# Ledger of designs, part 18: VHH binders against DUF1769 family protein (duc2)

Target 1, 222 residues: DUF1769 family protein (duc2), of Schizosaccharomyces pombe (q9uua7)
Amino acid sequence: MKCFLICGSKKEPISINGTPNVVKSKYFEGDVKVRLRDYETPDEEYFEQSNDTCSIMIRGRFLPTESTLTADDILFGNQFEKPLRDVLPMGSNLLMKGLQYVDPSIEFDLYCDQPWAFSPFFATMTKMQVSDALLPMEYFEDHSSRRSQMQQQVIRQESSIDPNKYILADFCNPFFNPSTLSISIPYTKMSFSIKNYYNGQPLRYFCKTRDGNVIFAVEFDL
Key: E = the ipSAE of ESMFold2; O = the ipSAE of OpenDDE; V2 = 0.75 times the mean of E and O plus 0.25 times the DockQ between their complexes.

## First folded at step 18 (VHH; framework vhh_7uia_1)

Design h2 (from e1 with T99Q; at its last fold request DockQ between E and O 0.81; V2 from the best seeds 0.70)
Fold by ESMFold2, fold request of step 25:
Structure h2 (fold): chain B 222 residues (1-222), chain A 120 residues (1-120)
Amino acid sequence: as target 1 above (222 residues)
Amino acid sequence: QLQLVETGGGLVKPGGSLRLSCVVSGFTFSDYYMHWVRQAPGKELEWVSYIKSSGSYTYYEDSVKGRFTISTDNAKNTLYLQMSSLKPEDTAVYYCARQGRDFWSGFDSWGQGTQVTVSS
């Protein structure tokens, strides 16, 4: 068991490179699929077309809520339960500032009691499409201006999420190495190891509302 | 004027074949994903297949793999869906649709649809 989907009180194993897991929550219904390039039976159709080493792919729709959700209301990122300040390498803030060149909307605090790093979902997803029908959870390209526009909070706040539309989102990059738990900063030769954080803390990617409601989380065990 | 026009639907017996065409005007195929989608009476819209106009990426819903082939003729601005081994479950109105450039729009252009009926 290496990867898990957390939704509500339920924790289910994820078959890496396998069948997607269903997400059903108050805010979202759909599927999540996790891919790792060099893990067991790789997803050859996906990785033949991609330089990425990992992928969290999310498909589905946001559900109607009493207050209309906007693109500013959904966050994606990491939160830790224990402080990291006593184990962080010298220059960790500089490395996180480097990450802001890749994801300008990321916000973080690595030195508080529960360290965190979150970005708007609609800004941080590497690729994303909206459609009138569920699309296949396969490799796709995104040539839209979505990422650049969604970096601006005013635009996110003006972008209402239509519950009658489906999304397909892919959170992927070629620089995360899950075998070594290393993150490489693009356009530099700097790498940041996260091995020290595995001691008693799983790596979790949360999808949540801005006011704190967790929609789902993907948890990685080494 | 931007237009998509489907043709080629009709009544066919199980196991038969049809070729759907979607002639576009007002834009040319280039770097767009073009889709075939279908809707049976009383059901939600179902995605069938898509192609990027370059032809380098084609994908199919599992139930139609091996039976349907999506293709384009860029000189004629025409999208095709070759359908074979048709089953009663394939009965639906078939639409061609363009993936919109505005991120939030989804499919921003649709044809009128063409009815495909598979019945003995």
Scores: ipSAE 0.487, ipTM 0.780, lowest interface PAE 1.9, mean pLDDT 83
Fold by OpenDDE, fold request of step 25:
Structure h2 (fold): chain B 222 residues (1-222), chain A 120 residues (1-120)
Amino acid sequence: as target 1 above (222 residues)
Amino acid sequence: QLQLVETGGGLVKPGGSLRLSCVVSGFTFSDYYMHWVRQAPGKELEWVSYIKSSGSYTYYEDSVKGRFTISTDNAKNTLYLQMSSLKPEDTAVYYCARQGRDFWSGFDSWGQGTQVTVSS
């Protein structure tokens, strides 16, 4: 498996469990780090503190724009270039229900020509911290009520993003098994092999504006 | 009333050492991430180090790794930053800051800062 950071026209490799990659975009400046449990060179320090198996950590600041961005204006999720409808397993509905349970803010269309699933960035991140200085990309805990509050669109719309503040975000979960390339359905004993359904298109996590401007993407190629 | 008071700054020659202290009142370290940050004239606020509430994990900016040590004395409600092998680039006002638990609060409590000047 290979991992890449896509920013604009630039595509560069991500060293899993390694040094962060720099993000330079119109909307955001910062870093991205990908961690996978039990993958090549492990990040033991992170995973000693976490039961998660996969992590996309993001730090940096949103840049000033002509209009003030709100928490509702930034999305994070997946989009595919090709349809999945022909390869979707019967259990896909259950998977999506599980995802909705974990992330009630998620919206998706899996049956269109370019299937997608997106949530507001500030709602879907598992853990986040806001700071006045750039923090290290290390394991941290989120003791705020951010995630529950940000599930409310009105709250997101009323929450302006301050360009002078930095964020540290961790999109992490225990559902991906890097050794078997399988995904566990949340809160079930069911799992499916990604490899069995791999149709040659990569898995991409996009950070984008609601109006469709891509800030960056993390790509996983099997 | 929350209060953080930094002390220990001063003028020191390159290669010298200083120990900064931050006395905290109105809360306990056990509930918060505590940070040292610094700001040099004309530069942005720079994160230096933080310690988790448990005291088990400490992290440092790359430029200070191996030279600075963050620690706490819970009995004294005091955060420390032991600085060694100081460099002119370390010249700044140093602040201790509390990581707020409110998502939008950021560093929600600061001290007045203490000046550290490294000069030959």
Scores: ipSAE 0.840, ipTM 0.927, lowest interface PAE 0.6, mean pLDDT 93
ESMFold2, look of step 18: ipSAE 0.470; ipTM 0.772
ESMFold2 (binder alone), look of step 18: mean pLDDT 80; pTM 0.808
OpenDDE, look of step 18: ipSAE 0.814; ipTM 0.909
ESMFold2, look of step 19: ipSAE 0.460; ipTM 0.764
ESMFold2 (binder alone), look of step 19: mean pLDDT 80; pTM 0.809
OpenDDE, look of step 19: ipSAE 0.652; ipTM 0.847
ESMFold2, look of step 22: ipSAE 0.460; ipTM 0.768
ESMFold2 (binder alone), look of step 22: mean pLDDT 80; pTM 0.815
OpenDDE, look of step 22: ipSAE 0.817; ipTM 0.915
ESMFold2, fold request of step 25: ipSAE 0.437, 0.451; ipTM 0.764, 0.762
ESMFold2 (binder alone), fold request of step 25: mean pLDDT 80, 80, 80; pTM 0.812, 0.816, 0.812
OpenDDE, fold request of step 25: ipSAE 0.778, 0.813; ipTM 0.903, 0.916

Design h3 (from e1 with Y50W; at its last look DockQ between E and O 0.74; V2 from the best seeds 0.00; counts 0 for: pae O 2.3 > 2)
Fold by ESMFold2, look of step 18:
Structure h3 (fold): chain B 222 residues (1-222), chain A 120 residues (1-120)
Amino acid sequence: as target 1 above (222 residues)
Amino acid sequence: QLQLVETGGGLVKPGGSLRLSCVVSGFTFSDYYMHWVRQAPGKELEWVSWIKSSGSYTYYEDSVKGRFTISTDNAKNTLYLQMSSLKPEDTAVYYCARTGRDFWSGFDSWGQGTQVTVSS
């Protein structure tokens, strides 16, 4: 499996569990690091402290813009180039309702020609912290009420992003393995492959503005 | 009333050692990530080290790893930075800080700083 960072016109390999890749765009400057628990040289220090199977860690700052960005202006999620409607299994609506339970602010259309699922960046990140200095891209805990507060659109629209502050964010979970495109069932030894439901296309996580400007994307290509 | 007070700075020759202290009052010390950060003249604020106040995990910026040690004494509500093998590039004002309660604020409490100067 291969992993890539897409930023502007550049597409470069990501060293999984290795050195971070630089992101530079109109809206954000910083670094992205991808971790997989059972891939090559694992990041043991990170994975000894968590049950997660994967991590997309994002560090940096949002840049000044003509209009001040708010927490409602940055989205994170998936976009597909080919339809999924002919390969989605029966009961996909129940799965989607489960996703909305975990992330109430997620919006999606999985049945159109270019399916998509996006959520506000500041709501969907598993962990985040803001800092006055550039922090290391290492395991951290988030005990704040940020996730619950950022689920509310009015609160997001009233939350201006300070370009003089640094962000450290971690998008991680213990269930999904992007290297095998499989989901582990909690409290069992079973897992399910979802590879065939992607209709032979790569899995891409985009960070973009609400009006459609892509900041970067992380691509898992099997 | 919330206070963080740094002490222990001074003038030291290259290769020397200093121990910085940060005495904390006005909050439950053991529940926070505590940081040492520094600012050299004309430079941006640099993160140096952090510790969970319980002392169970520490991490260091690469240029100080192996030379600096962060620690706590919870009985004295004090955070320490033991600095060894000091170099001229370590010259800076050193601050202790805690991660803020408000998500958007970054560090919500930090002290006045203590000057460390490393020169021949």
Scores: ipSAE 0.469, ipTM 0.782, lowest interface PAE 2.0, mean pLDDT 84
Fold by OpenDDE, look of step 18:
Structure h3 (fold): chain B 222 residues (1-222), chain A 120 residues (1-120)
Amino acid sequence: as target 1 above (222 residues)
Amino acid sequence: QLQLVETGGGLVKPGGSLRLSCVVSGFTFSDYYMHWVRQAPGKELEWVSWIKSSGSYTYYEDSVKGRFTISTDNAKNTLYLQMSSLKPEDTAVYYCARTGRDFWSGFDSWGQGTQVTVSS
């Protein structure tokens, strides 16, 4: 498996469990780090403190725009280039329901030509904090109230993003097994092999504006 | 009233050492992440180090790893930053800070800062 950071027209390799990759876009400046449990060069320090198996950590600040961005304006999730409707396994609905339990803000369409699942960035991140200074990727503090608040669209819309503040966000979960390339369905004993159903296309996590401008993407090539 | 008071700054030569202290009042360390941050003239605020109040975990900016040591004395309600092998680029105002419990709070409390100048 290979991992890449896509920013604009630039595509560069990500060293899993390695040094962060720089993100420079019109909307965001910062870094992205990808961690996987039981992968080459393990990040033992991170995973000793967590039961998670995968992590996309994002650090930086949103840049000033002509219009003030709100928490509702930034989305994070997946989009596929090819349809999945013909290869979706039984239980896919259960998988998505499971994801909704974990992230109630998630919206998705799996049956369109370019299937997608997105949530508001500030709601879907497992961990997140704001600071007046750029925090290290090893900072693990979490604000428990954030996710509950950010699940409400009205609150997101009323929450302006301060370009002078830095965010540290961690999109992490225990559901992905990098060794078997499988996803466990939350609250079930079921698992799916990604290899069997990805239809030869990469898995991409997009950070984008609600208007459709891609800030960056993390690509996993199986 | 929450208060953080930094002391220990000063002028030192390259290669020298300083120990910064931050005395905290109005709250206890034990439930908070405590930080040292610094700001050099004309530069943005830079994170330097953080510690969990229990002292179990510490992390450092790459530029200070091996040279700086963050620690706490809970009995004295004091945060420390032992700086060694100081370099001119370490010149800055150093602040102790606490991260708040609220998502938007960021550093919800910090001191007035103490000046550290490293010069030959």
Scores: ipSAE 0.111, ipTM 0.541, lowest interface PAE 2.3, mean pLDDT 89
ESMFold2 (binder alone), look of step 18: mean pLDDT 79; pTM 0.802

Design h4 (from e1 with T99R; at its last look DockQ between E and O 0.84; V2 from the best seeds 0.00; counts 0 for: pae O 3.4 > 2)
Fold by OpenDDE, look of step 18:
Structure h4 (fold): chain B 222 residues (1-222), chain A 120 residues (1-120)
Amino acid sequence: as target 1 above (222 residues)
Amino acid sequence: QLQLVETGGGLVKPGGSLRLSCVVSGFTFSDYYMHWVRQAPGKELEWVSYIKSSGSYTYYEDSVKGRFTISTDNAKNTLYLQMSSLKPEDTAVYYCARRGRDFWSGFDSWGQGTQVTVSS
């Protein structure tokens, strides 16, 4: 498996469990780090503290724009270039339903020509901190009520993003098995192999504006 | 009333050591992330280190790893930063700060800062 950071026209490799990659865009400046349990060069410090198996950690700040961005204006999720409707396994609806239990803010269309699943960035991040200074990309705990609040669209729309603040966000979960390339469906005993169903397409996690401007993407080539 | 007071700054030669202290009042460390940050002249605020006492977790920025040690004395309500092998680039005003629990608050309490100057 290979991992890449896509920012604009630039595509560069990501060293899993390694040093962060720099993100430079008109909307955001910061770093991205990808961690996988039981992968080469394990990050023992992170995974000794966490039961998660996969992590995309993001830090930095959103830059000033012509119009003030709100928490509702930034999305994070997946999009595919080609349809998946002909290769989707039975139970896909159950999988997506399970994901909705984990992330109630997720919206998706898996049957269109370019399937997608996105949530508001500030709602879907498993953990997040805000600070006046750039924070280290290390394991942390979220003691705020951010996720519950950010599930409400009205609250997101009323929450302006301060360009002078830095965020540290961790998109992490225990459902992905890097060794078998399988995903466990939450609250079930079911799992499926990604390799069998990705239809030769890379798995991309996009951070983008609601208007469709890509800030960056993390690509997994299986 | 929340209060943070930094002390221990001063002038030292390269390779020297300093110990910064931050005495807090109005709250206890056990439930909060406590941070050291610094700002050099003409530069942006830079994170240095933080500690979560309840879990005994400590973290450092790469530039100070192996040289700085963050610690707490809960009985004295004091945060420490032991600095060794100091370099000129460590010159800055050092602040202790508390991470708030509110999502948008960031650091919700700061000290006045203490000047650290490393010069030959």
Scores: ipSAE 0.031, ipTM 0.429, lowest interface PAE 3.4, mean pLDDT 89
Fold by ESMFold2, look of step 18:
Structure h4 (fold): chain B 222 residues (1-222), chain A 120 residues (1-120)
Amino acid sequence: as target 1 above (222 residues)
Amino acid sequence: QLQLVETGGGLVKPGGSLRLSCVVSGFTFSDYYMHWVRQAPGKELEWVSYIKSSGSYTYYEDSVKGRFTISTDNAKNTLYLQMSSLKPEDTAVYYCARRGRDFWSGFDSWGQGTQVTVSS
């Protein structure tokens, strides 16, 4: 499996469990690091402290813009180039209800010609912290009320992004393995594939502005 | 009143050692992540190390790994930074800082700093 960082017209390989890749764009400067449990040379320090199977860790700062961005203006999620409607499983409403249960702020249209699912970046990140200095891209805990607060649109719209602050964000999951497009069954060694739900397309996670400007994307290509 | 006071800075030759101390008051020290950060003249604030006060999680900026050790003494409400093999590029004002619990705050408390100067 291959992993790539897409930033502007540039597509660079990501060294999974390796050194971070630099992100430089109009809106954000920093680093992205991808981790997979039990993949090649594992990140032992991270996975000894975490039960997650994967991690997309994002570190840096949002840059000054003509109009101040708010927490409602940055989205993170998936965009597909081919329809999914013909490969969605029987009971696809159960899948959608599950997504909304896990991420109440998610918005999506899975039945159009170019399906999409996006959530506010500041709401959907599993863990985040803010700092006056760059933080290490290592395991950390988030005990704040950020996720519950950022699920509310009015609070997001009132939360101006401070370009003088650094963030460290971790998008992580204890069950999903993007390298095989599989979900591990908890407390067993068994897993099942979700590959057919992506209709043969690579899995891409985009970070973008609400106005549609892509900041970067992380692509998993089997 | 909440207060953080750094001590232990000074002038030292390259290869030397210093131990910085940060005495805290006004909060339950053991429940916070505590940081050392530094700032050289005209440069941005640089993170150095952090520890959860229990001592279970310690992390270091790459350039100080193997040379600096962060630790705590919860009975004395004191954070330490043991610095060894000091280099001229370690010259800076060193601050201890508390990681805020409010998401947007970043570091919500820090002291006045202590100067470390590494020169011949």
Scores: ipSAE 0.269, ipTM 0.665, lowest interface PAE 3.4, mean pLDDT 83
ESMFold2 (binder alone), look of step 18: mean pLDDT 79; pTM 0.795

## First folded at step 19 (VHH; framework vhh_7uia_1)

Design i1 (from h2 with G55R S56G; at its last read DockQ between E and O 0.87; V2 from the best seeds 0.74)
Fold by OpenDDE, last read:
Structure i1 (fold): chain B 222 residues (1-222), chain A 120 residues (1-120)
Amino acid sequence: as target 1 above (222 residues)
Amino acid sequence: QLQLVETGGGLVKPGGSLRLSCVVSGFTFSDYYMHWVRQAPGKELEWVSYIKSSRGYTYYEDSVKGRFTISTDNAKNTLYLQMSSLKPEDTAVYYCARQGRDFWSGFDSWGQGTQVTVSS
């Protein structure tokens, strides 16, 4: 497995469980760190504190724009270059329902030519902290009601992003098994092998504006 | 009323040591992320360290690892930053701050700061 950070025209390797990669874009400046449980050199400190198996951690600040960005304006999710409709396994709908249960704000179209699934960034992140200084990319707890509140679009639209504040976000879950390269369906005993459905295209997590401007992407090549 | 009061700053030579204190009143900090941050003239606010005493979590900025130690005395409601092997680049106003529980609150409580100057 290889991991890459894509920012604009630049593509650079990500060292899983290693040092963060720098993100410099028009909309965002900060760092990205990817962690996988039981992958090569483990991040024992993080995973001793967490039951998760996969983590994409993001820190930094959103930059000033001509118009004030709101929490509703930033999306995070997946998009594929090629159709998946012919290779989708039985139970894919159940998988998506499970994901929707975990993240009710998720929207998706898996049957179009470029399948996608996106959720508001501030809703879909598992854990987030806002700070006045850049925080370390280490395990942290989120005691806020952010995820619940951010499920409401009106609240997101009324929540302006302060470019003077820093964010620390962790997109983490226990559903991905790096040892078996499988994804478990939330709240079920079912799992899908990623290898069987990879169809030769990488898995990319995009952070983008609602208008379609890519801020950065994390790419997983199996 | 929430109040944070930093003390312990001063002028020291390179290689010297200082111990900063932050006395907290108005809340119990054991369940909060408590931070030390610093700001040098003309520079942005820099995170230095934080502690969540109830969990035993402590983290440090890379530039201060091995030199600084964050700790608490719950009986005294005091946060500490033991600084050793000080360098000129450590010169700044040091603040203790509380991480708010509300998502958008950020650091919702600050002290007045204490000046640390490292100079030969």
Scores: ipSAE 0.887, ipTM 0.950, lowest interface PAE 0.5, mean pLDDT 93
Fold by ESMFold2, look of step 19:
Structure i1 (fold): chain B 222 residues (1-222), chain A 120 residues (1-120)
Amino acid sequence: as target 1 above (222 residues)
Amino acid sequence: QLQLVETGGGLVKPGGSLRLSCVVSGFTFSDYYMHWVRQAPGKELEWVSYIKSSRGYTYYEDSVKGRFTISTDNAKNTLYLQMSSLKPEDTAVYYCARQGRDFWSGFDSWGQGTQVTVSS
């Protein structure tokens, strides 16, 4: 398996469990680090702290724009190029419950020709810190009330993004393994493969503005 | 009420050592990320190290690894930065800071800083 960082017209390989990869775009500058628990030389110090299977860690700052961006203006999620074969008829309620349980702010349309699932960046990140200097891309805990607050659209719209502050965000979970395309059931050792439903498509996580501008994407090429 | 006070700065020759102290009052700091950051004249703020003593987490920026040690004395509510093998590049005002729990604030409490000057 290969992992790529897509930024503008460039597509570059990502060093999984290794050196962070630089992101520079109109809206954001910083770096991204991808970790997989069961891949080559895993990041033992990171994974000793949790049951997570993967991590997409994002560090940097949002750049000044003509209009001040708010927490409602940045989305993170998946976009597919082709329909997802047979995903919805079998077990669709469980899948939908799982998505909403993991991320209550997620919005999606899995029935259209180009399925998608996006959530506000500031709501969907598992952990996030704001800082006055670049922090190390290491395991951290988030004890703030961010997720509960950012689930509310009115609060997101009122939360201006300060381009003079740095962000360290971690998108991680113990349920989905992108290297095997499998979903684990919480509190059990059972997992389900969804590989046959990807119809030969790579798995891509996009960070984009609400009006459609892609900031970067992380691609798992199966 | 809430206060952070740095001490221990001064003039030191290259290769020398200093111990910085940050006395904290108004909160129990062991469950917060506590940071040392520094700023050289005309330069951007640079993160140096942090500790979350309740979990035993410590991390250092690459240029200070092996030379600086962050530690705490929880009974005295004091954060330390032991600096050794000092270089001219370490010249800066050093601040201790608390990672805030009001998400948008970033570092929500700062000391006034202590000057470290490394010069022949």
Scores: ipSAE 0.572, ipTM 0.824, lowest interface PAE 1.6, mean pLDDT 85
ESMFold2 (binder alone), look of step 19: mean pLDDT 82; pTM 0.841
OpenDDE, look of step 19: ipSAE 0.600; ipTM 0.824
ESMFold2, look of step 20: ipSAE 0.544; ipTM 0.816
ESMFold2 (binder alone), look of step 20: mean pLDDT 82; pTM 0.837
OpenDDE, look of step 20: ipSAE 0.310; ipTM 0.676
ESMFold2, fold request of step 25: ipSAE 0.519, 0.519, 0.536; ipTM 0.805, 0.803, 0.815
ESMFold2 (binder alone), fold request of step 25: mean pLDDT 82, 82, 82; pTM 0.836, 0.839, 0.840
OpenDDE, fold request of step 25: ipSAE 0.848, 0.884, 0.311; ipTM 0.933, 0.948, 0.684
ESMFold2, last read: ipSAE 0.500, 0.497, 0.458; ipTM 0.802, 0.795, 0.785
ESMFold2 (binder alone), last read: mean pLDDT 83, 82, 82; pTM 0.842, 0.839, 0.839
OpenDDE, last read: ipSAE 0.855, 0.875; ipTM 0.937, 0.947

